VHH binders against Sulfite reductase [NADPH] flavoprotein alpha-component (cysJ). Designs and how they scored, part 4

Target 1, 215 residues: Sulfite reductase [NADPH] flavoprotein alpha-component (cysJ), of Buchnera aphidicola subsp. Schizaphis graminum (q8k9d3r237to451)
Amino acid sequence: YKPAVATVLLNQKITGRNSTKDVHHIELDITNSNIVYTPGDALGVWYQNSSQLIKQILKLLSIRISDKVKVKDKIITIFEALKKNFELTTNTKHIIQKYTDVTQNKFLKKIISDNKKLNNYVKKTPLLKMIYDHPKKLSSQQLISILRPLKPRLYSISSSQSEMNDEVHITVGVVKKQISGTIHLGGSSSYLSQFLKIDDSVKIFVEEKSNFRLP

## First folded at step 20 (VHH; from w6 with E102Q)

Design y1
Fold by OpenDDE, fold request of step 23:
Structure y1 (fold): chain B 215 residues (1-215), chain A 120 residues (1-120)
Amino acid sequence: as target 1 above (215 residues)
Amino acid sequence: QVQLVESGGGMVQPGGSLRLSCAASGFTFSDYDMSWVRRAPGKGPEWVSDISGSGDSTYYADSVKGRFTISRDNAKNTLYLQMNSLKPEDTALYYCVKEEYQWGEGYFSWGQGTQVTVSS
């Protein structure tokens, strides 16, 4: 992909007040970038995890935010690592297995031993929820070993560069899901909707993907 | 590949009616919520209406409530928007949209749109 930096121009909710859906129209300024796109392409967005989510996870795992870890040959704090380098909002069978191995949690052992149970668990249990339900003191290195690298989210581009020239538009759905005693938010959607403000910068790229056509 | 093709747009007088259709392919149609989004000239997009995969739940923007009806035929992989009592303010490009929600995030696929013009 061809990475670039864009600037947030507009974040507008397009669903009405009476809607339970929270859908946003996002306009990004790509002036002075080498971004080229056609209708139907996808926009990759590099998001950052929320500080709140990070702190919650670290607290549950009894890890200090100032602990040092090595990520991509750099020594940084676990807080910074989780903010920029790892995915925190998606659970997988593999993550569950790895977490089980590290924690030796008896409940999770039973879950991973049954495919049906595991399938159901992974579908219903975000990472934070799993940790919340089964906290264990871990080292920062152990935590990193469990997590997946942060991957950008791809959004179908809903604009035409021929018409907009220096802008690219995407549509983002923000979903807040209450799961037992925890609230689950999407990493990228929350980043775009809550963290980023007008004039803020965001790292993006274009991936050829046919999902939208303009007349 | 997800494909959404709108049709049924046109020009009508105020008070007239139109029925939009959206032919969907490339995914299991009944598994996804569908919506109509419109964009009027010089304005941002507006979420007009949506319908659940099963068709059991619908939503309408206040601006169209009582006049528009969203429906779907899952056997035909088709989404509909019946528009009655049309007003000049309804003039817009109408898009069929596939909704997908995963891990707290919503993604959307768009059709090419169909033009609706309400004018005397």
Scores: ipSAE 0.869, ipTM 0.964, lowest interface PAE 0.5, mean pLDDT 94
Fold by OpenDDE, look of step 22:
Structure y1 (fold): chain B 215 residues (1-215), chain A 120 residues (1-120)
Amino acid sequence: as target 1 above (215 residues)
Amino acid sequence: QVQLVESGGGMVQPGGSLRLSCAASGFTFSDYDMSWVRRAPGKGPEWVSDISGSGDSTYYADSVKGRFTISRDNAKNTLYLQMNSLKPEDTALYYCVKEEYQWGEGYFSWGQGTQVTVSS
């Protein structure tokens, strides 16, 4: 989908002060976009990774933020590449395997050799945690070869365009987890709820879904 | 496909009671936290209450604490909200919401909502 540019109008926490859940109602201005949606559709959000997260990862891997990499036939810094082009907040069996291959980490070798252990590890261990627990000096190119391309997150639209002609609303949950010395945040949820400010721009698209209709 | 169907809404006088129900299908009900969210006219959504998958943990907004009770019957795939001592300010469209969390992201599926009107 070709993304459109929307502007943040409102970011409102809708959970109470004593709630352990951090849920936000977000309103986006789509006036300058050709976005059309119906209740029940999903909004795709192209988020950017946290600068802090990027720096943490690069530090652990002894990579300079200014290192150059080639992404989609464009030479950019590793920092920019990680900011916009790669996922950093999810882990997969494939990523674990690739990281193990590059690092030759003995612990991870044992993990990937046992499917049950690997399944458990991938469910519980974010990418940052894996790197944190098993740091290794890598080249920027090696890191890029391990990571997956950044994919947009889909949120159920919680508004009606018939009522909100130039707005689209979504509900976003932010989960902050302390995992053995590292803080894990969702890439898109943190981007939307914490990093974006009012009047900031965000790339979005609509994915049509069937059957659900908001009143 | 996830389906959430609310029922039990209506019009009541202040001090009255209503019991909302939400019939869930299309997913393993007991694996997910469920919540009630309401939207009053001209206001943003308000997180009213939530309950863990097992039902052993609940939360209530201060505005409804002591008056509302959230519960669930996992065998029936049904979420409930008992609303007592209703006030005019409780007037809203009440949504049943499925909560899904993965990799630090919170996603929400909404029902169509059921209207609750408290008026003398």
Scores: ipSAE 0.851, ipTM 0.958, lowest interface PAE 0.5, mean pLDDT 93
Fold by OpenDDE, look of step 20:
Structure y1 (fold): chain B 215 residues (1-215), chain A 120 residues (1-120)
Amino acid sequence: as target 1 above (215 residues)
Amino acid sequence: QVQLVESGGGMVQPGGSLRLSCAASGFTFSDYDMSWVRRAPGKGPEWVSDISGSGDSTYYADSVKGRFTISRDNAKNTLYLQMNSLKPEDTALYYCVKEEYQWGEGYFSWGQGTQVTVSS
């Protein structure tokens, strides 16, 4: 399926200033997208990774931002590849194992050898944190081989098309966590809430979901 | 399947009280923060109140602080909002919301809402 292009109409924080939660109401214009949705459906959002996050990762791994890599059938810079094609904010057991294999890090070898330790580590350690704690010079190709492809994030639609024919609304929570010297941000939430501005374009699709029906 | 069903809404006079309930099912209720969000006619959503999974932490918007109380009964999988000293500006559709946070992302599930109308 081909994603549709929507335009940001509104990005409004709906939590108060004294709230520890940063929740945003986002309105998207779907006039030219032929998007059809019903209450209870989910909106898939294709996001891009933060330039800052990418630079941090590449610096830690001693990779030049201009290095060329092959992604699918295209040759692009490692920077562009990380920005659009790979997840950078979610760590997995598989990623930890692959990173350990490439780096031969002794600490991580101990972690992956114990299932309980690995379960705990993956639960508490974002990708950036793992790299930060255990940096190793890698090639751009090695990095690509470790990472997972970028997947869209699904948000419950918080509007009715019967009322808003040309708009779709979603609610996005932004979480910022300081983890032992590193800042962790959600990929899609930060993209939607901080990077995109009014009139910017975003790729979206509708996924039919079991009914959280708004009136 | 996650289900959230609000009840307790209605029409009251200014200064009156209402107690909203939200029956939750399809997930481990105590593991998730819950919130009340309201939408008044012609206005965007407003985050009214939230409560942690354990119930130990609560938040209130300035507009409702001192008047509204959020609570939960995890044994009954139910979220509550006690609304006292109601004002006309409290008129809105009130939604029960399940909060889910993972890897820096916040996701929300919504109920169908219950209408609260404050009018003389």
Scores: ipSAE 0.842, ipTM 0.954, lowest interface PAE 0.5, mean pLDDT 93
Fold by ESMFold2, fold request of step 23:
Structure y1 (fold): chain B 215 residues (1-215), chain A 120 residues (1-120)
Amino acid sequence: as target 1 above (215 residues)
Amino acid sequence: QVQLVESGGGMVQPGGSLRLSCAASGFTFSDYDMSWVRRAPGKGPEWVSDISGSGDSTYYADSVKGRFTISRDNAKNTLYLQMNSLKPEDTALYYCVKEEYQWGEGYFSWGQGTQVTVSS
């Protein structure tokens, strides 16, 4: 596949005000890209984490939003680094182990010492909940060392290129979820539905569906 | 591999009824909310109805409320849409949708759709 940059043409909520689900129809302009897709293909999206999620994490870890950190060859604020470069919602065994090492949290030490407990914990505990339950003062460098790089997310394509050769359409939804009295919105679907505006640029690619492409 | 196969579409006169089915496979059906989404020619998708994994909670768009009934049979891995009092504006390709949420972030899988045509 080849990464491309698309422009937002439309971002329209299609669920009613009384729905617990906030679902959007999104149209992206792919004019002058070399993107080709067929029914059954998926659209990969590089997203940005929400400011709200970032601020909650930084507050719980006593990190100033303006602290500087080096990402690859650039020095940027920790806020900008978390917005574009790291996964902030998914928890993994690796992340839990590193957070435990950095914080020396006694509850988490018991979790990681028992593989059965660790397997159960990772399945039910997103990153924000772990930090909320077990806060600690960290440096920006320590936080970066715990996190995994941001990965694009895949969405089903809801358009046909034979009908709309200059556009790709997706349908994206979020459900607001309370985590200990705090709204948890911040990943890829939130980025696409809540924060992208008409004329914004989005980095994308197409993931082929192999069963419909074989000769 | 998630597979959603819609059926039960067809042609019907205004005021008539149809019942759509969606056969689901490749996932634990009862763990996921399911929805019906329709797309008329030249129009964007419309979120018609959804139902919780257990079947206890439903939602309907204003345009279909009181006329359409969503249901599911978790023993048969099948989603249904009973459509009564059909109008010409209900003409569309109807899609079965699996809703996956990871901490509120939705990732949807679509079927191929079944055509419903309401005309005299």
Scores: ipSAE 0.572, ipTM 0.829, lowest interface PAE 1.6, mean pLDDT 85
Fold by ESMFold2, look of step 20:
Structure y1 (fold): chain B 215 residues (1-215), chain A 120 residues (1-120)
Amino acid sequence: as target 1 above (215 residues)
Amino acid sequence: QVQLVESGGGMVQPGGSLRLSCAASGFTFSDYDMSWVRRAPGKGPEWVSDISGSGDSTYYADSVKGRFTISRDNAKNTLYLQMNSLKPEDTALYYCVKEEYQWGEGYFSWGQGTQVTVSS
């Protein structure tokens, strides 16, 4: 699918003040984008990681924000690389293994040596929490060698183009939690709900219903 | 494939009652929070109510608190909304929504909706 650019028309929290859930209704203008969708299609969204999350990770790993790294065929700062090129929220067995190998952390070595412990740890421990609990000085190159490339997130489309031919609507939920003094947010949902403003541009694509599968 | 089918909508007079149902399939129903969202003609969506997977925790919007009751039957994979003391402003298309939260990301699946009309 070819990416298109949409403009934010509305970003409104639809859960009440007394709800533990933070759910936003987002309306995007797709005029002149050549986008066509049907009910049941999904909207893919390229997001950016928050500057706060990036700074927290770099501080915990003693990495200077201005350090340079090679990403694909470009040399950019580690800050820019983490903002647009890498997943910073999802933890996986592969990431835990690589972080353990690079840091030689004694606690994590015990975790990875037992598949039951590893399975439980992955389910309970987002990436930032693992780094917060087990900080270590790393090079910028070591950090990006641990991380997975950023991938767009899929959202169910809540509008019909036959009713709203110039717009696509999505519903985005986020949970804010404070774990060990650090707030943990979803990368895409926090980008869409907290940082996008009316008239901002967002990069999107449509995934046909027959190809749509929730993560 | 997730499927959510709402039913039980219709016409009622102010002060009347309706019971909405949502038949769920394609997933382990009891593992997920469920919600009712309504959309009045020409208006944006309103988050009416939600219920935890086990059914032990519920939430209601101020506009419906005390009048509506959300419930679920995990043995029948069915979500319910009991709507009492209905008002004309409750007129809307009511959607059953499956909620999934993973590391702060919310993923929602929607039914087709069932129409509720409250008029004289």
Scores: ipSAE 0.528, ipTM 0.827, lowest interface PAE 1.9, mean pLDDT 85

Design y1
Fold by OpenDDE, fold request of step 23:
Structure y1 (fold): chain B 215 residues (1-215), chain A 120 residues (1-120)
Amino acid sequence: as target 1 above (215 residues)
Amino acid sequence: QVQLVESGGGMVQPGGSLRLSCAASGFTFSDYDMSWVRRAPGKGPEWVSDISGSGDSTYYADSVKGRFTISRDNAKNTLYLQMNSLKPEDTALYYCVKEEYQWGEGYFSWGQGTQVTVSS
């Protein structure tokens, strides 16, 4: 999808102080876009990874933030690549396998050799946690080869364009998990709720109601 | 596809009662937390109440504690909100919401809403 640019108008927590859930109402200005939507459509959000998370990962892997890497035939810093081009908050069996191959970590070798262990591990171990528990010096290119491309997150639109005109509203849940020395946050949720400020820009698109889901 | 259909709204006098219902379909109802969110005129949305998939855990906003009761019938795929001792400030569109969480992300599906008006 070719994204349009929207501007953050409002970020409001709608859950009370005594709630264990952190839910935010986000209002975006789409005046300068050709965005058209109806109730029931989904809003795709192209988020960016946090600088803090990137620095944590690079530190654990002994990679300089200024190292150069090739992404989609462009040479950019590893920091920029991780910021905009790769997912950092979702672990997969494939990522675990690749990381194991690169690191030759004995513990992870045992994990991937047992389907039950691997299934359990992937369910409860975010990427940062895996790296934290099993750090190894890698090259920037090795890291890139392990990671998945960044994909947008889809949110059900909670507004009507007929009523809001140049605005689109979404509801975002922020889940924070403390996992043995690391903090895990959703990539898009944290981006929208904590990192973006009023008047900041965000890339979005509308997905019409259908059976289609992003892979 | 996920469908949420609210009903039971209407106009009542202060001190009156209403019972909202939400008929859910298109997903395994008992696997998901459900919530009621309301939007009053000129105000942003307010998270009113939520209930776990099993029904064992509930939450209420301070504004409705002691007056509202959330419940669910998983056999009927239905969410309820019993509203007692209603006040004018309870006037709002009430939405049934499906909650889904994955990898630190919270996603929500909304019904069309039902209007509740409390007025003398």
Scores: ipSAE 0.870, ipTM 0.964, lowest interface PAE 0.5, mean pLDDT 94
Fold by ESMFold2, look of step 22:
Parts: C-alpha cells; structure tokens; sequence
Structure y1 (fold): chain B 215 residues (1-215), chain A 120 residues (1-120)
C-alpha cells in the first residue's frame, strides 16, 4: 500500500455514440515511480469525491461546507475531509445501521430489523439516495462517524511493461445515475473518466494478482 | 479467481471468416456483460462489441457492424465473436473483457488476447 504518483498522459473515451456505455482508456506515466507490474496485476487508484456529490450530501444534512471536523487528530473542513478521506458512493449494512442509529429514522429501523429487507436495500440504494430519501440535520462529526475510510479502487491493467516500460494503462467504465433529478456518477470511475486531465497527478499502487493464501 | 481464455485467432485472407471464443471461469458468467476489445498495431484499444449478461442486448462499433456477430452460451460459460468479410483493417489483438459495474463504477477484467491477422 505505499502509494506512488503517476501523471496522466491520455484519457480517451473508446465507446461509440450508439453505445449505452461510457468507457475510457487511461494512460499513466510511471517513469519516476517504483512501480513494477506483470500481466494479471491490478492497479489501485486513490480517487477524490466530486464537489457536486459533497455539496449535495452536506445540503441534505444541513451541514455548512466550511464546518470543521477532527480527522485523525487534525482539524480540517468537512469539505476537505469528504473529498479525500471517506467513501461517499458505496452503501453498506454498516453505514445503513449507523445512519439509522444517528437519525432514528422510522423507515430505516424497519429495514434493518429484517435481514432480507436490509440485503435488498443495500443492493438497490446508493448512499446519496438513502440520505436524500431520509434527510436529517447532523453535525460534521456525526457524519464522519457514519462513513467508512476511502479505499483505493482496483482496475485491471491493460498494458504490458515489457512494451510500455514507463507506462501503465487501465480501462474505466461509468454508468450515470439520476438521483432526484441530479446526475450521480460513481466515485472512482467518475474521478478517473471525468475529472482527470492530461498532466494531472494520481496516487496509485500495484496489487499482485497471483498472491497466494496467507499461512 | 477470474480467468478469461481467448482462442480462434489466426491468419486469413481478406474476405475470410474467423470465430473467436472466450472460455470464462471463476465467476457467475450470466451475471455480467461481456465485450470484445481490439488493439491494432500502434493504436490504442477499440471497443468492438458487447453483449448483456442475458444475451438480449448487443452493441457493435460502426467499423464492424453487419460483419461481426457477438454471442454467448451461458450454459457453457463461453463468449463468441463471429467475424465475416474480414479486412486488413481488422488485424489486431482481440481481447475478451468481463464488465463489472458497482454503484456506477466500472471494473474490467481482460484475457490475454488472441491475434487476428488479415493479409495475403
């Protein structure tokens, strides 16, 4: 997990106009990194959450964008914390349970009391939709307590280092969702496809695919 | 562990036909969309065709529409690309790709590719 920094060389949409899919080919420069990869390895990418997603969440929870919060003994704005430190797209049973506990929402209490309903809700409900459907005024620290730390997203490497000595290539797909009239994109996929431009930096690492079961 | 093994590539004359296969294992094949992506010499990847998990919906790039047919056999966990009326421009390394979308985020798993060469 020790991150390296790569520079974007190319970000190209490779699906045609008639496709329902938005797929990007991304080329990253790794010249000055300690990155070594082999066929079958995956590339881990630390992404940033979109400002639009952050602002929507904060509005629904009546939190001012400039409010301060403590993250690992540092005091930063809630906006900065959400941009780089926490998962904002993935919903989980843990997140739903914590949100229900903090909000005391009657509908969500029914959901968490029935494991079949909870399993189905997790599969169908992104984090933003849960908050949109069940808004509540929260403190910045309450919000942080609900969320999970940001985890890097893994992408299959589509290049060979023997031919691309100083480059790594990945392929990223995005599906746009509307949540209450607002376009909601995936966190990592939208960062990579929509946010990153040529010459931007991105934090990465290599995940070896052939790792065996631990002793 | 996800594995995708392509086969059926080779050398053919212009106007010829080839049928590519991709044997899939390590996941529930019918749950995922699948695609064929090709890389011509000196070029980046081109999205050739894709097919839904059920097989009911397909897409073709304009450059191959009417000549190529994607299909899948979910009972045999196999993806196919029937390539007819082949042209020199179809020369490329063809990859089988598994598509996974989670909360609008996409992850693609690639096979090793099978070479298709169209020339005299």
Amino acid sequence: as target 1 above (215 residues)
Amino acid sequence: QVQLVESGGGMVQPGGSLRLSCAASGFTFSDYDMSWVRRAPGKGPEWVSDISGSGDSTYYADSVKGRFTISRDNAKNTLYLQMNSLKPEDTALYYCVKEEYQWGEGYFSWGQGTQVTVSS
Scores: ipSAE 0.486, ipTM 0.811, lowest interface PAE 2.2, mean pLDDT 84
Fold by ESMFold2, fold request of step 23:
Structure y1 (fold): chain B 215 residues (1-215), chain A 120 residues (1-120)
Amino acid sequence: as target 1 above (215 residues)
Amino acid sequence: QVQLVESGGGMVQPGGSLRLSCAASGFTFSDYDMSWVRRAPGKGPEWVSDISGSGDSTYYADSVKGRFTISRDNAKNTLYLQMNSLKPEDTALYYCVKEEYQWGEGYFSWGQGTQVTVSS
């Protein structure tokens, strides 16, 4: 695939005020890109983690927002690193194991020693909840070592290029209500629906859905 | 892979009825909320109705409330929209949508749509 930059043309809520779902129709201008898509293709979007999510995590780990870390070839603040470089929402077995190793948490040691318990824990426990339930002072570099790189999120394309050759449309939603005692702010759909404005740029790519077509 | 195949569209007179169906495959149907979204000529999409995975909770846009009924048959992996008292303004391409939420973050999969035309 080849990354491109698109411009937001429209970001419109399409659910009524009485719905618990906040769903937006988003139109992106791809006129100056080399993007071509067909029905069934997906749109990949690079997003930013919310400042609120980052601050919650750093507070729970006793990390100062201004602490510096090395990411690839650059020294930047931990806040800047978490905003664009790392996945902060999704928990994985790898993340749980690394967090357990770094914290030496007794409860989590029991979880990772039993594959069935680990599978269930991953399904029930987003990253923020694990940290909230089991806080520990960490260094900024220890935190970076636990996390996975941010990956673009795929969205089904809701437009046809045969009718809208210079645009791509997606539909993105969030649920307004909280689940459990933790805040589930941030992530790709929140970024797109709540923070992108008309004329903003967004980095995208197209992923072909069909793998059976020959070159 | 997720597949959503709509059917049951067609031409109907004002005041008439249609029943839309969406055959779903490639995922555990009962785990996901489902919705109907329509796109009228020259208009943006409209969120018509949705239903929870269990079928216990439904939502309707004001424009269709009292006339449309969403339902699902989890044994047959099928979503339905019963459309009564149809009006010319209901003319649109109707899409079946699978709603996936990952910790409140929504990701939707779309069918290809079925055309409903309300005209004399």
Scores: ipSAE 0.609, ipTM 0.858, lowest interface PAE 1.4, mean pLDDT 86

## First folded at step 21 (VHH; from w6 with S35A Y59S)

Design z2
Fold by OpenDDE, look of step 21:
Structure z2 (fold): chain B 215 residues (1-215), chain A 120 residues (1-120)
Amino acid sequence: as target 1 above (215 residues)
Amino acid sequence: QVQLVESGGGMVQPGGSLRLSCAASGFTFSDYDMAWVRRAPGKGPEWVSDISGSGDSTSYADSVKGRFTISRDNAKNTLYLQMNSLKPEDTALYYCVKEEYEWGEGYFSWGQGTQVTVSS
């Protein structure tokens, strides 16, 4: 789907101060887009990774933020590449295998050799945690070769275009977990709830889905 | 397909009571936290209450604490909201919400909502 550009109109926490849940109502202006949606559709959001997370990862891997890498047909810094082009929050068996191959980490070799251990590890260990526990000096190119391309997150639309016209609303949950002395945040949820400000731009698209009906 | 169908809404006088129900289908009900969210006219949504998959943990907004009770029957795939001592400010569309969390991301599925009107 070709993304459109939307503008943040509102970001409001809808859970109470004492709630263990951090849920946000987000309103986006789609006036300058050709976005059309029906209640029940999903909104795809192209998020960007946090600078803090990127710096943490690069530090652990002894990579300079200014290192140049080739992404598709462009030469850009590793920082820019990680900001916009790669997922940093999710872990997969494939990533663990690739990381193990590059690092030759003995612990991870044992993990990948046992399917049960690997299944358990991948479920409980975010990418940052894996790197934190098993840091290794890598080249920027090696890092990119390990990572998956960034994928948009899909949120159920909680508004009606017939009522809101040039607005689209979504609900976003943010989960904070302390992992190895650092705070782990969801990529898209943190982007939408904490990093974007009013009047900031975000790339979005609509995917047809059915789960929500407005009267 | 995830389906959430609310019922039990209506018009009541202040001080009255209502019991909302949400029939869930299309997923393993007990595996997910559920919530009630309401939207009053001209206002943004408000997180009213939530309950864990097992039902052993609940939370409430300050505005409804002591008056509302969330519960669930996992055998019947049904979520409930007992609303007592209703006030005019409780007037809203009440939505049943399925919560899903993955890798620090929170996603929500919504029902169609049921209207609650508190008026003298």
Scores: ipSAE 0.832, ipTM 0.942, lowest interface PAE 0.5, mean pLDDT 93
Fold by ESMFold2, look of step 22:
Parts: C-alpha cells; sequence; structure tokens
Structure z2 (fold): chain B 215 residues (1-215), chain A 120 residues (1-120)
C-alpha cells in the first residue's frame, strides 16, 4: 500500500430525507498525494472507532479509560489505542478463542470446542455482542492482546481521473434502523458518512483491480 | 467474483420507454437489496430506485416517481428498471448496484453501466 492523506471536499446524502437507507457520496481531494487510480480500483480508508463504542466496551470490561497500554513502541491511553489502532466491530475465531482463554467463560468454551458451533457463532455475533453477553473484568493489556489491528476498509471508486483529475469519489451507506440499536454503532461507513466534515483529513490508499475485485 | 451486467440502454425520443436489465452472478441474488443509480456526464450520482431482496419493498427518487418501476426476478437473478415517459434530463449512465450491509454498514458493488440517451 502507498498511504496518502486526502481532504474531504463533499459529503452529500443522495437518498431521500426519510429513506431508511442513508447513502452518501463523498469527494476527496488528492491533489498532492501522488495517487493514481484506474476504473475497477478500490479506495482503502483508515477510520476511527467511535468514542461511544469504545466507552461501551471499556465499561463492560471494567477498564478505566485513562489506563495505559503499550502499542508497538508507544505507551498511550487505552482510549487512544482503541480509537485508532484496533478493530472493534468484526469478530473472528481467533478473537473468540482469545476472549474465551482470558475470561474462562464456560459458555464460550463449549462454543470453541465444536467447530460447527464456532462457525455459526462467528457469523452471528459481532465483537460488542459477545462482550455484552459475557462481560468480565480485564486489564487494558489483556484487552489489547485479544484484539486485531484496525485495517482499512475498501470502497469502490465512483470517479475517473480523466474527468476529475485531483479527486477520488466513493459511495458509502448505513441503514438507519440498525443504527438506532446500541450494538451496531461505530463502523467504517458510519464514520465516513456521519462524522467526516468538509476539510477533514482521511488516510487512504488505492488497491489495484488486479486483486480480483469488482470496480 | 460478484458480476453485474447492465443492458437495455439506448437512444429514445422524449416520451418514450426503455427497460433496463441487470444480470447478476457470483452471489445469492435474493439475499441482497439492489439499486439503480445514474450519472449524467459531469454530474454526481443520483440514487434512482432500490428494491429489497424479496422484492416486496421499493423506493424511488422524487424525480422518477410515477414514471419508473423497479422490479426483480429472483429465479432469473435479474434486476429491472422500466422507464416510461422519458425526459431529456433522464439522459445518464445507469448502474446496477448490489447493496451489502454488515451490521448496518453498507458496501456497494457496481456494474459497468448502460447508457440511456433521451433526445429529440
Amino acid sequence: as target 1 above (215 residues)
Amino acid sequence: QVQLVESGGGMVQPGGSLRLSCAASGFTFSDYDMAWVRRAPGKGPEWVSDISGSGDSTSYADSVKGRFTISRDNAKNTLYLQMNSLKPEDTALYYCVKEEYEWGEGYFSWGQGTQVTVSS
């Protein structure tokens, strides 16, 4: 990847005001970025986890927001670490195994011992729901040991450099009914559509279409 | 792996009709909401219409209500847009869009588009 920083030029809702679907057209300025893209490429976007999601997780795990943790070679607050460095929405078999080992939760032990149950659980259970259903007091470093690094999300590019030399455009959406639930807040598309404003910076890269994806 | 191929575009006079089709493959078609999005040259996208996976819920932009009808045939993995009473302002590249939501977070796959030109 060759990361760059882009500036938000436009964040426009393109679905009707009362639609259950909240779809945004987002335009990013790449003038000084050395970014080049072609039809079929995707835009990778680094996002930040919402403060609300972070606070919910920390409360459920009895972790103080100001606790310090080591991330790479830096010591920072657990809040700062979760905001920019770790995936907080997607669950995986590895995360479930680590959470089970750290918490010694009896229900989850049964889940991980049966591959069919584990596969079904992963598909049905986001990270926050697992923690909500099976809370436990953890140290900040234990939490970090369970989580996976935050990875950028890919969006289909909806612009052409031949038409818009210095811009890249993406389309993102959220479903309003699911957002009103407390369990589902704080993902990449909601960050991009709901919180990014004109003149904000966002870290991006281009993923070439040779990686077998649709434009 | 997801493939969306639009067809049925062309040139038509004002007041005419066209039916767009989108052939879908590489996913379980009936599990996903679908949409039509259009782009006039040099303009931003417009969300024209969408339809639920089952086909029982639809919505339309105000600019096309009463003139356009979205539908799907889940047995044929095909999305349709019937466009009636066409106007010059309907001239655009029309895209078939697959909507994928993960925990309320939407990700979209686009087809290549089919050109509709309405002129006298």
Scores: ipSAE 0.442, ipTM 0.774, lowest interface PAE 2.5, mean pLDDT 84

